# Ledger of designs, part 20: VH-VL binders against GCN5-related N-acetyltransferase 10, chloroplastic (GNAT10)

Target 1, 215 residues: GCN5-related N-acetyltransferase 10, chloroplastic (GNAT10), of Arabidopsis thaliana (Mouse-ear cress) (q9c7g6)
Amino acid sequence: CASTESLTSLTQNNAAEIELKYLVSQHGWDVRRLNRDDEDEIRRVSLVQAEAFHIPLALFDDFFFMFFQAEVLSALLYKLKNSPPDRYACLVAEQTSETETLSSSSVVGVVDVTAQTESSVLRYFPGVEEYLYVSGLAVSKSQRRKKMASTLLKACDVLCYLWGFKLLALRAYEDDAAARNLYSNAGYSVVETDPLWTSTWIGRKRRVLMSKRFS
Key: E = the ipSAE of ESMFold2; O = the ipSAE of OpenDDE; V2 = 0.75 times the mean of E and O plus 0.25 times the DockQ between their complexes.

## First folded at step 13 (VH-VL; framework fv_trastuzumab)

Design q6 (from f3 with heavy chain Y59N A105Y I108Y; at its last look DockQ between E and O 0.61; V2 from the best seeds 0.00; counts 0 for: pae E 2.4 > 2)
Fold by ESMFold2, look of step 13:
Structure q6 (fold): chain C 215 residues (1-215), chain A 119 residues (1-119), chain B 107 residues (1-107)
Amino acid sequence: as target 1 above (215 residues)
Amino acid sequence: EVQLVESGGGLVQPGGSLRLSCAASGFTFSDYYIHWVRQAPGKGLEWVAYISSSGSYTNYADSVKGRFTISADTSKNTAYLQMNSLRAEDTAVYYCAREWDLPEYFDYWGQGTLVTVSS
Amino acid sequence: DIQMTQSPSSLSASVGDRVTITCRASQSISSYLAWYQQKPGKAPKLLIYAASSLQSGVPSRFSGSRSGTDFTLTISSLQPEDFATYYCQQSWSTPYTFGQGTKVEIK
């Protein structure tokens, strides 16, 4: 359980040496780091992400979903293997339980947090050398509108504080009003929209860079 | 137009009970959390309780735990606050307020209903 | 519990003045801070959410800012309808707590 008082205490106690099991415990949701030694949990997380971002196809959709999930799983495994523990975290949300047992079947929401130094972001923040990038926010369809995404975003704030970063950043598609409202309500502000020529040139949808500054 | 209307306030003796209602209109009730916030005469605001949009999760201020129960009837777009074992310090104007599902800001408030607990 | 300390407790100002009200949290609350306006006999009205975001229908003369655990509400040019009591509220964790209020009076 990590409250604002817990944030201060962990900072004072050198948070790099101690990490609470739950970063945030609110609204019936517990948010913790993914258990990297639990292969079933890793697979469940990849399924939650794949289900949230999959674009259904009329033909052979089950076949294409299988390949999409495999790509999501591969990316997750790579990040877990190759990232220092204080520069990457996959956060998972599960329903609060009296038993407090870790169960891969209880994970219903996820978000990735990664330390980055990309100039495409840093050019807007003079004096900032690193930031935390929030990506892959996904909640199970049946659990939406139950404050799970908000609780996951609060956990990102906790990590930002614990790891000593001053800036959180993310991108949302310009036409995704629900996501933009979610992030705005969580204190993210618009920094820049992708240039029109990048969207037209490569046919990709424009994204909005949003940020949240600490201290 | 978004509207929240509280009712059920009045005079009660200490130890008595009241049930407040918050009738909602102009929005999709199941998309929002409902909160009760009270204000004692001449004093500031105090959060009392909330109920989730599904009705399955509730939370209470320590000062009212065990005495107050928040509930909702989504078919009537109405939230309720059952207040038992009332005390003089529960005297206040009780507001219901809605909160967008994320995060916890109260964007619309009712006009309040007065609860007086005395002698 | 998170304590929210407002200052000043009251102030007097003239129409057209720039007014600032400060709220300090007893611990980090990130940007989870709202500002409300309340007139006598009326319910509070949300002005600012997420520390700095302006609620729909609120005049642009209202703005909010954050520096660490210090939050500021600014009214750039005070209008007659702005004389009221203002409250901050943290929404980081339960119990959601309010500042004690700042009464803005006509000079």
Scores: ipSAE 0.531, ipTM 0.777, lowest interface PAE 2.4, mean pLDDT 83
Fold by OpenDDE, look of step 13:
Structure q6 (fold): chain C 215 residues (1-215), chain A 119 residues (1-119), chain B 107 residues (1-107)
Amino acid sequence: as target 1 above (215 residues)
Amino acid sequence: EVQLVESGGGLVQPGGSLRLSCAASGFTFSDYYIHWVRQAPGKGLEWVAYISSSGSYTNYADSVKGRFTISADTSKNTAYLQMNSLRAEDTAVYYCAREWDLPEYFDYWGQGTLVTVSS
Amino acid sequence: DIQMTQSPSSLSASVGDRVTITCRASQSISSYLAWYQQKPGKAPKLLIYAASSLQSGVPSRFSGSRSGTDFTLTISSLQPEDFATYYCQQSWSTPYTFGQGTKVEIK
């Protein structure tokens, strides 16, 4: 039973110790920061994300998937290398094990959290200078358990609090009602919808900016 | 129609055991977390335990940990609460409730079954 | 454990009155709060989820709001059928915890 005591103690501990601790432990899932020193874990994470965001084309070519995975991995590595620890986190969800041994082999969910200062977002939030951007929410196909997404989103909230941010933001596709509902239920509100003319761009789906503000 | 029906309540002596059942209908049991919530006479609501949709994960309130066991039979769409070492303070109406996924809330409740622990 | 402090414990009101019930969480629970109505001898009924979302079939006179760790249930115009006990519940972390309840009685 990861006691709720673990969350309060996290506020005092060094940034390094925070990396390996579970941010959330609920419903059979443990969510923590990706281990930046574990290359295998990073690869597994990239695979989970690639699988989740891969758009099956009529001509599914394994080669294209591999390329996409490589791009995802490259992007992830870049973020991990070039972002301060308190400005970027890749969060991973694992199945709760009875043994305290963090088995890196059981990553089944992923979400990225990035500190941002985009004026296009901040214009809606007077007095806010920065926000955490939530992206890349991915759940393994084998573990499409609705509770994992919830746990990951909760972990984003925890991280927001720990880092002292007051605003979370994300973008969902307008045509993805399930995602929009998920985020709405997680406390996100619609801020802006992409203009209709943006849909005229070949391959660009309209997105909705959603945010969650903490007082 | 979604329904939850509790059964198995009754009078039991302190130290005794009782097994409650929650029969679900109108939905697939394996798709939802099932919770037990109890209410002592004239008191508020107290969360007791839950079981995951897969049945592989369980959680308990500290007040019942080590004494109560939640389980489920997916083939029967039924959840159970085995209560051992019952105490007077366990006297309550026991509700089973279905949990919605996100955010977590109880959208359907049974009518409850009364458990009375008395000498 | 997260404590939910609900207030008031009881209130008396008349039909047509505006009723406000408050619940304060001991820590941040984001929007993971639900409100339930319970009538005597009956199971709780869900009214509001996600702090401010109205459950299907619940009258629009019920509303929920959030300010930080403070949550409010509002009944804009109390109806005869609204005399009951109300509970807030957090689902941020286990153990799930309820407020102490607010009994709304007829004046």
Scores: ipSAE 0.651, ipTM 0.858, lowest interface PAE 0.9, mean pLDDT 89
ESMFold2 (binder alone), look of step 13: mean pLDDT 92; pTM 0.939

## First folded at step 14 (VH-VL; framework fv_trastuzumab)

Design u1 (from q2 with light chain Y32W N34A; at its last look DockQ between E and O 0.58; V2 from the best seeds 0.70)
Fold by OpenDDE, look of step 14:
Structure u1 (fold): chain C 215 residues (1-215), chain A 119 residues (1-119), chain B 107 residues (1-107)
Amino acid sequence: as target 1 above (215 residues)
Amino acid sequence: EVQLVESGGGLVQPGGSLRLSCAASGFTFSDYYIHWVRQAPGKGLEWVAYISSSGSYTDYADSVKGRFTISADTSKNTAYLQMNSLRAEDTAVYYCAREWDLPEAFDIWGQGTLVTVSS
Amino acid sequence: DIQMTQSPSSLSASVGDRVTITCRASQSISSWLAWYQQKPGKAPKLLIYAASSLQSGVPSRFSGSRSGTDFTLTISSLQPEDFATYYCQQSWSTPYTFGQGTKVEIK
């Protein structure tokens, strides 16, 4: 009987680092913060993200993938090292031990959450001084359509509440209808689309700013 | 046409057992989560149980935990609710409903099947 | 368990009226809320998901909004076919829970 300790009594004041082992546990998934001291886990996370965002090239794909993964890993390490714990979290999803299906992979989903103060975003939200930026949502191919994305996004909501933020924001590619729909189905709304002239830049895809506000 | 059809309802004595079926047509069962929701006569809706798309994960309301078992046969595109140790308070119309990965809402419902537990 | 307190339990309205139904969650559920319509002897029908997203095929006179743990279903102009019972439902965590329902009756 895993005591669903009721998130009720978290009184507003003491942002006590309630090191909740798991932010969300549901649908056979447990979502927690990445262990910053676990190098192997960090590498696994970088791999999951690299696989999710890698654009396969016909020639030398393996070589390019390795470099891309290295970049992802480097970026992740930088964020982990240089960001305060209450301003950045990499969230990882793993299979609940009570589930009958033994997943070979310990980490099957990832999402980054970063505190930001970009004026270009905040201009749409009077009275909001900062927001949590959601990025790098990645789900292993084998674990898609199993409410992994839902669970990860719920964990972002939980983190938003725990850290006292009032706004979640993210960017999706305009041409990625699946991603836009996914976030819309999770309660995000479109705020702004990149201007058309931004697409004239070689290699830059237009993005859509989406947000979820908490009152 | 996308449809869910419940069957197996009926009259049963307290302590008895009943097995409900939910047959899906027009879509692949494995792509959705299947839920059972019940409604007592003249009352509101009560969530009962659900089974994951793969059939590997299930969850139950406390009111039925240990007595009810949800299962699925993907080859038949059918979900089941085995109800044991039935009580008078289990009397209700039982609906099956599908839920997508996202959004987490029940977009398709069956017509429901009536279960009456009475002496 | 998360409790969903729905209000009012019933209301009388006329065709063309603006109708508002409220549901309050006992804890934060973010936007993980759906609204359903149920007519007598029929299964529930999904109206709104993710607190404010209109289900495909549902008339635009239906809308959903959120303020903290308070959720509102609005019918901008009540039509004859809208006389029914409405339910909110949270999908934040299991067990999923419904509001008590609101019966919309003809005045």
Scores: ipSAE 0.893, ipTM 0.950, lowest interface PAE 0.5, mean pLDDT 90
Fold by ESMFold2, look of step 14:
Structure u1 (fold): chain C 215 residues (1-215), chain A 119 residues (1-119), chain B 107 residues (1-107)
Amino acid sequence: as target 1 above (215 residues)
Amino acid sequence: EVQLVESGGGLVQPGGSLRLSCAASGFTFSDYYIHWVRQAPGKGLEWVAYISSSGSYTDYADSVKGRFTISADTSKNTAYLQMNSLRAEDTAVYYCAREWDLPEAFDIWGQGTLVTVSS
Amino acid sequence: DIQMTQSPSSLSASVGDRVTITCRASQSISSWLAWYQQKPGKAPKLLIYAASSLQSGVPSRFSGSRSGTDFTLTISSLQPEDFATYYCQQSWSTPYTFGQGTKVEIK
C-alpha cells in the first residue's frame, strides 16, 4: 500500500539509520523486527507464541508444553533462515524504555507477516498479484488490554505500506469469536467462509478469510 | 447502566487550578482507558489526555502538557484531571470518555462539566 | 500532529436526502478513524469505528468508507433525528485529533 512518493520520503529522512529498530512506538510499546542474531530473544519469542497457542491438557501438561514450544521454536528458526527479509518478518513488541540496557528481555507480544501469492486469496481481488499474510498474533495474558494487539496490528499496516502491498489477509476459525472480533475491530472484514461441508463430521474446521484492503 | 459522570467544573481565575473527576459505574474500570476531550463554546472537539487502564501510561495534548495531570484511582472507579495554570483558552466543556483496547474509539461519554476561566 | 480536514463545514439538507461528509488525514492513518454525532447540549455519540464498522445501536443508514487518506460518512436517507454536527477522529497516534465538524441543518 506504500506509494513511490512515500518510499522516497522515508529514504530521504534517515530511514536507513533507524528504520529496522522501531516500526511503531505508541502507548508505551515499541514494535520492531525480531533480531535474528539474538538467541535469547528468539527463545523468548517462541515462548510467547507457545503460551498463546498451546492447548492445555489436564495431565502431563508441562511435558507436552515443552514439546510444543520446541516445535514453535523450530518453525520460527526455519522461517528466519529461509525467508527473504522483504517477504517475511517476525514483529516483536516490547515496553518503551529511555534506557537501552534491558529492552530485548522484555518482549511480550509477537506477530508474523509473510508475503504470499496463493490463488485461494487472490481470486477475490482482481489486479492484486501478492498480499501480506498476518499470522501468529500472540500477546502475553498479563499485557492484555494495554493496546498491545492494536500496536502490533498497526505495525502490520506499516509493513504493508513500506513493502508496497495493497492487501493484508488472515484466517481465523469460525468458532473463535474473540479473534474474529479483534480483527473486525482493527478494520478487517470477512471475504469468505469455508463451505459447511468442509467442516463436517470428517474433522475439518471452518475458517473465515478476512482482509484489509489498501486503495 | 454503564455511565461516566464528570464533576468539579466551575469558574476560576486565570492562573488558578481545578480538579475534575470522572466517576465510572456499570463496568470494570481497570479494563478500559479514560480520555478527556474538551469543547470550547461554539467550537469543535479537542483531545486533552488519556490514562491507560493500569494507570502506568499517560499522554497529553501539547496545549496542556506540563499544566494538566491525569490520574486514576481504580479502587474508586474514578479518573481525575488536575488542571493548573489555567488560561482563558482553557474555557470549555470537559468530557470524559471511555475507550477499550480496540477499536480505539470512544464508546461511552459523560455529560460534560463546564470550566470557565475568567477574571 | 495529524491534521484532519473535514468538509463541508456545514450543509443544508431535506429529510430523505443522501448526505456525504468527507474527512482527509494529513498522513496515512490506515483505517484508524471514527465518526461521531453531536446534538446541541449533548455529548458526542459514536457512529462508526475502524473507518467503516457500524457501532451497535446505530441505524444502518449510516455508513463509512475509506479511499487512501480520504474518509467518507454517508447517510443514505436523512431522518429528522439526524440533524446534528458530525466529527471525524483519527486514532492512529496521539495526540488524537478531530476534524473541525460538519453541521447538518434543515433546508
Scores: ipSAE 0.598, ipTM 0.811, lowest interface PAE 2.0, mean pLDDT 83
ESMFold2 (binder alone), look of step 14: mean pLDDT 92; pTM 0.943

Design u2 (from q2 with light chain Y32F; at its last look DockQ between E and O 0.63; V2 from the best seeds 0.72)
Fold by ESMFold2, look of step 14:
Structure u2 (fold): chain C 215 residues (1-215), chain A 119 residues (1-119), chain B 107 residues (1-107)
Amino acid sequence: as target 1 above (215 residues)
Amino acid sequence: EVQLVESGGGLVQPGGSLRLSCAASGFTFSDYYIHWVRQAPGKGLEWVAYISSSGSYTDYADSVKGRFTISADTSKNTAYLQMNSLRAEDTAVYYCAREWDLPEAFDIWGQGTLVTVSS
Amino acid sequence: DIQMTQSPSSLSASVGDRVTITCRASQSISSFLNWYQQKPGKAPKLLIYAASSLQSGVPSRFSGSRSGTDFTLTISSLQPEDFATYYCQQSWSTPYTFGQGTKVEIK
């Protein structure tokens, strides 16, 4: 049961609660927004992202990884500085029960959510003027198969609802069966595959556009 | 063949204890979560508890918190439900069920084991 | 806790009928809704996961859909083997909760 005072109180506090509290807390994982005022956390997140997407090289790999991490960090800082708080979020997953430490390197998963208006997506959804784009889902190797990816994706759903969007979209490489299955099992549906010529003539990998509607 | 087999059900007095086992075969136990779901005679399904594949996280329905403990032995591919302080309302068929990370659904169920709590 | 309100509690239908069972969540659960079939004396069987995805080995006459917090299981042409009780279940957050069930009787 909720009274008018109760609903009013919850409404007035929800913006602050979103800024300060976990979006999803399940299965031993807490998912929250990256603290944009915590420079050490921003660097830790960029490391998680860089480690997840780095392709090791036989020679000078430590040098190339350092450069790649710097690029990832710079991109993250730019988005945090230049995006309104209701149009971009970097979501971080950490292990529950981290309350006894002042700070920790407990961030083990991340995902980016960005408001977008690209026609390459919107042409399939009449009446939708913008959507949330999910990208950069990265889960530490040691933490896979522990419901972290599902918890991060549920947090994307929560943001979609709270920010008033009706559509989540993402892209996965067509040949990445594990990623495609993950998103399908989370309720995403295939919308389109890149044209065959992009993989044959220009050397680009083919991608699959997937979406989830909140109608 | 992928299967789950429950055992350990029986007749118990109120206040008593009983330990159920859920033996898994035909799949990699550590990739899944094991749940217990119960069904009182003539009634619907009620979720009871689950354990993560590592054993590091558990959760329980309010009706059993503090009385039931779920555990797992990955070397034996077996999950356990220790039921203490049993009440008449705990009388049910107890199923164990398998869940993958996603789609978070129970795709394999055991045959169930009957627990009767009667004074 | 998330309450799942399932309707109807029971129904009778003839072979060949289109049967619709609904389930309403007390809050948003996105697409994290599953449907199970349980025959007398047997364990439940997964039919639909993620609101609308058909489990392997389940006949295509079964389908699921979502509109907001309202979920629907449809049997397009009821068969004699579909006599069973059907449950919806949310997997958005623990405690996972089931609807009270819908008993489908043939005739």
Scores: ipSAE 0.631, ipTM 0.828, lowest interface PAE 1.7, mean pLDDT 83
Fold by OpenDDE, look of step 14:
Structure u2 (fold): chain C 215 residues (1-215), chain A 119 residues (1-119), chain B 107 residues (1-107)
Amino acid sequence: as target 1 above (215 residues)
Amino acid sequence: EVQLVESGGGLVQPGGSLRLSCAASGFTFSDYYIHWVRQAPGKGLEWVAYISSSGSYTDYADSVKGRFTISADTSKNTAYLQMNSLRAEDTAVYYCAREWDLPEAFDIWGQGTLVTVSS
Amino acid sequence: DIQMTQSPSSLSASVGDRVTITCRASQSISSFLNWYQQKPGKAPKLLIYAASSLQSGVPSRFSGSRSGTDFTLTISSLQPEDFATYYCQQSWSTPYTFGQGTKVEIK
């Protein structure tokens, strides 16, 4: 009987780093912060993200993928090293041990959460000084449509609350209707779309800024 | 047409057992979560149980935990609710409903099947 | 368990009236709230999901809003077919829980 310790009594004052082992545990998934001291886990996370965001090229795909993965890993390591713990989190989803299906992969989903103060975003939200930026949502192919994305996004909401933020924001590609719908269904609303002239830049896809506000 | 059809309801004595079925048509069962929700006569809605799209994960309300078992046969596109040790308070119309991955909402419901537990 | 406190339990209204139903969660559930309509002898029907998104095929007179843990279902102009019982439901965590329901009756 894992005592669902009621998040109720977290009184506002002492942000005691209640190192909650898991931010969210539901639907057979446990979501927690990435272990910054686990190099193997960091590599696994980078792989999951690289696989999710890699655009397959017909020629030398493996070579390009390796370089892309290296870049993702480098970026992740940089964020982990240079960001305060209360300003950045990489969240990882893993299968709950009580679930009958032994997933071979320990990490099956990933999302990044970063505290930001970008004026271009904040201009839409008077009275908000900072927000959490959600990025790099990745789910392994084998674990799609199993409420993984929902669970990860819920974990972002929990983190937002724990850190005392009032705003979550993210960017989705305009041409990615599936992603936009996913975030809309998670309670995000469209704030702004990139200007049309930005699409004239070779290789730059238009993005849509979406947000979720907490009162 | 997308449809859920419940069956298996009826009159049963306290302590008895009953098996409900939820047959899906017009969609693939494995793409959705299936829930059971019940409604006692003249009362509100109560969530009972659900099964994951793969059938690998299940969860139950405390009121039925240990007595009810939800299962699915993907080959038949049918979900089941095995109800054991039935009590008078289990008397209700039992609905099955499908849930989309996101949003987590019940978008399709069956018409329900009545279960009456009475001596 | 998350408790959903729905109010009022019943209300009387006339065709054309603006109707408001509220639901309060015992804890934060973010936007994971759904609204259902149920007519007598019928299964519930999804109206609103994710607190404010209108389900396909539902009339635009229905709307949902959120303020913290407070959720509101609004019918801008009540129609004859809208006399029914309405339920809120949280989908934040299991067990999923429903509000007590609000019966909308004809005045």
Scores: ipSAE 0.869, ipTM 0.933, lowest interface PAE 0.6, mean pLDDT 90
ESMFold2 (binder alone), look of step 14: mean pLDDT 92; pTM 0.946

Design u3 (from q2 with heavy chain D31E; at its last look DockQ between E and O 0.59; V2 from the best seeds 0.70)
Fold by ESMFold2, look of step 14:
Structure u3 (fold): chain C 215 residues (1-215), chain A 119 residues (1-119), chain B 107 residues (1-107)
Amino acid sequence: as target 1 above (215 residues)
Amino acid sequence: EVQLVESGGGLVQPGGSLRLSCAASGFTFSEYYIHWVRQAPGKGLEWVAYISSSGSYTDYADSVKGRFTISADTSKNTAYLQMNSLRAEDTAVYYCAREWDLPEAFDIWGQGTLVTVSS
Amino acid sequence: DIQMTQSPSSLSASVGDRVTITCRASQSISSYLNWYQQKPGKAPKLLIYAASSLQSGVPSRFSGSRSGTDFTLTISSLQPEDFATYYCQQSWSTPYTFGQGTKVEIK
């Protein structure tokens, strides 16, 4: 049950102690950091991400999905192994229940949060040296529910406060009105849209950069 | 078109009970959260309770916890507030409001129903 | 519980004036701050959500802004229909809490 008292408690602990504490508990959802010692949870998270972002193929789709999931899993393992604990987190959402326990089978939503210094973002924010980048917001296709995405986004805000960042940033596809509305209603504003001429590559979609300031 | 209508208010003695109803129309009831917010005469707004669209999750203000119970009947598009052990301090206009999923704002309110708890 | 301190509690203004109402949260609430207008005998009406987003059908003379835990509602040119009581409300966590209100009266 995350509250302003919970935020105070988290700021008095180092980032490594945050892994199993709930960052936000609201609306029947608990959001916490992925347990990186739990191999089953890591695989479950990679499946949730793969299912959300896989583009089904007419032929051999099962083969390509398994390959895609392996790539997602490898990327997740790389970030977990090579990122400092206060510069990367994979956040997971699970159903609040008195009969449920922490386990890999309870994870139904995920989002990645990464500290970055890319000039493609920072050029729009004089005086900001780094920002927190939100990516990979995904909910299991079989478990989509009202307010899970919004609760994950509040947890990103909590990490922003905890880690002392002034800026959250993300990108959404220009043609995904539902995602853009979700982020706009969570307080993100459009900063820049990819130029039309840069979106001429076969299959490439144009994206918008969105941000949320905390200064 | 989109509407919430409260009913069930009235005069009751301290220690008594009332059941308020919030009837919804013009929108899909199961897609929203329903809240109760009250306003004592001449005073500000106070959040009371809410219920999730599934009916499985509820939360209450400390001032009413243990005495009030919120519930919903999705087949009737209606939320209820059962108020027990009423006190003079519970005298207020009771509004029901729907919550927009995000940004968690109350975009539609009912007209309110007056509950008077006489000493 | 998150306390919302709203100021002023009352103000007098003339038609055409620029009016600013301030709401301070007792802790960080990100952008989860809403503004409501309430006229006598009527239910509150949502004006601003997510600190600065204008609700559909609300005139553009209303705007909201945030700086840290300080939030402001601005009416750029007060109209006769804007004389009402205004409330801020945090939606970061339950219990959702309101400021005590600001009554805007005709001078």
Scores: ipSAE 0.633, ipTM 0.817, lowest interface PAE 1.6, mean pLDDT 83
Fold by OpenDDE, look of step 14:
Structure u3 (fold): chain C 215 residues (1-215), chain A 119 residues (1-119), chain B 107 residues (1-107)
Amino acid sequence: as target 1 above (215 residues)
Amino acid sequence: EVQLVESGGGLVQPGGSLRLSCAASGFTFSEYYIHWVRQAPGKGLEWVAYISSSGSYTDYADSVKGRFTISADTSKNTAYLQMNSLRAEDTAVYYCAREWDLPEAFDIWGQGTLVTVSS
Amino acid sequence: DIQMTQSPSSLSASVGDRVTITCRASQSISSYLNWYQQKPGKAPKLLIYAASSLQSGVPSRFSGSRSGTDFTLTISSLQPEDFATYYCQQSWSTPYTFGQGTKVEIK
């Protein structure tokens, strides 16, 4: 009986590092912060993200993928090393141990949350000084449609609350209707779409800024 | 047409057992979560249980935990609710409903089946 | 468990009236709130999901809003077919819980 200790008593003031083991535990998924001291876990996370965002090329795909993965890993390590713990979190979803069908494969969902102060975003939100930026949402192909994405996004909401932020923001590709719908269903609203002229740049896809505000 | 149809309701004595069925048409369970929600006569709605799209995960309300079992047969596109040790307070119309991954709302409901637990 | 406090329990209104129903969650549930309509002898029907998104096929006179843990269902102009019982439901965590319901009756 894992006592869902009531998130109730988190009084606003004591940002005590309540090292909650799990931010969210639902639907057979446990979401927690990435262990910064676990190199193997960091590598696994980088792989999941690389797989999710890799664009397959016909020629030398394996080679390009390896470089891409290395880049993702390097970026992740940089963020983990240089960001304060209350300003950055990589969240990882893992299967709950109580789930009967232990599929042997450590299925990992990943999402990054970063505190930001970008003026181009904040201009839409008078009175807000900073926001949490959600990025790099990745779910293993084998674990799609099992509410993992939902659980990860819920964890972002929880983190937003715990850190005292009032705004979550993210960017989705305009041509990715599935992603946009996912975020919309999670309570995100469209704020801005990249100008049309940005699409003329070779390789740059238009993105849509979406946000979720907490009062 | 997308539809859920409940069956198996009826009169049962306290301590008895009953099995409800929820047959889906127009869609496949593999893409949805299936829930049971009940409504006592003249009362509000109460969530009972749900099963994941893969059938690998289930959860229950405390009021029915240990007594009720939700299951699904994907080959028949049908979900079930096995109800054991029935009590008078279990008397209700039982609805099955489907849920999307997100927004986690019940968009399709069956017509419901009445379960009456009485001596 | 998350408690959903719905108000009022009942209200009387006339056709054309603006109707407002409120639901308060005992804790933060973000935007994970749904609204349902139920007519006598019928199954519930989804109206609003994710606090403010209108379900396909639902008239635009229905709207949902959120302020913290307070949620509001609004019918801008009540129609004869809108006389029913309405329920809020949180989908933040299990067990999913419903409000007590609001019966909208003809004045």
Scores: ipSAE 0.849, ipTM 0.920, lowest interface PAE 0.6, mean pLDDT 90
ESMFold2 (binder alone), look of step 14: mean pLDDT 92; pTM 0.946

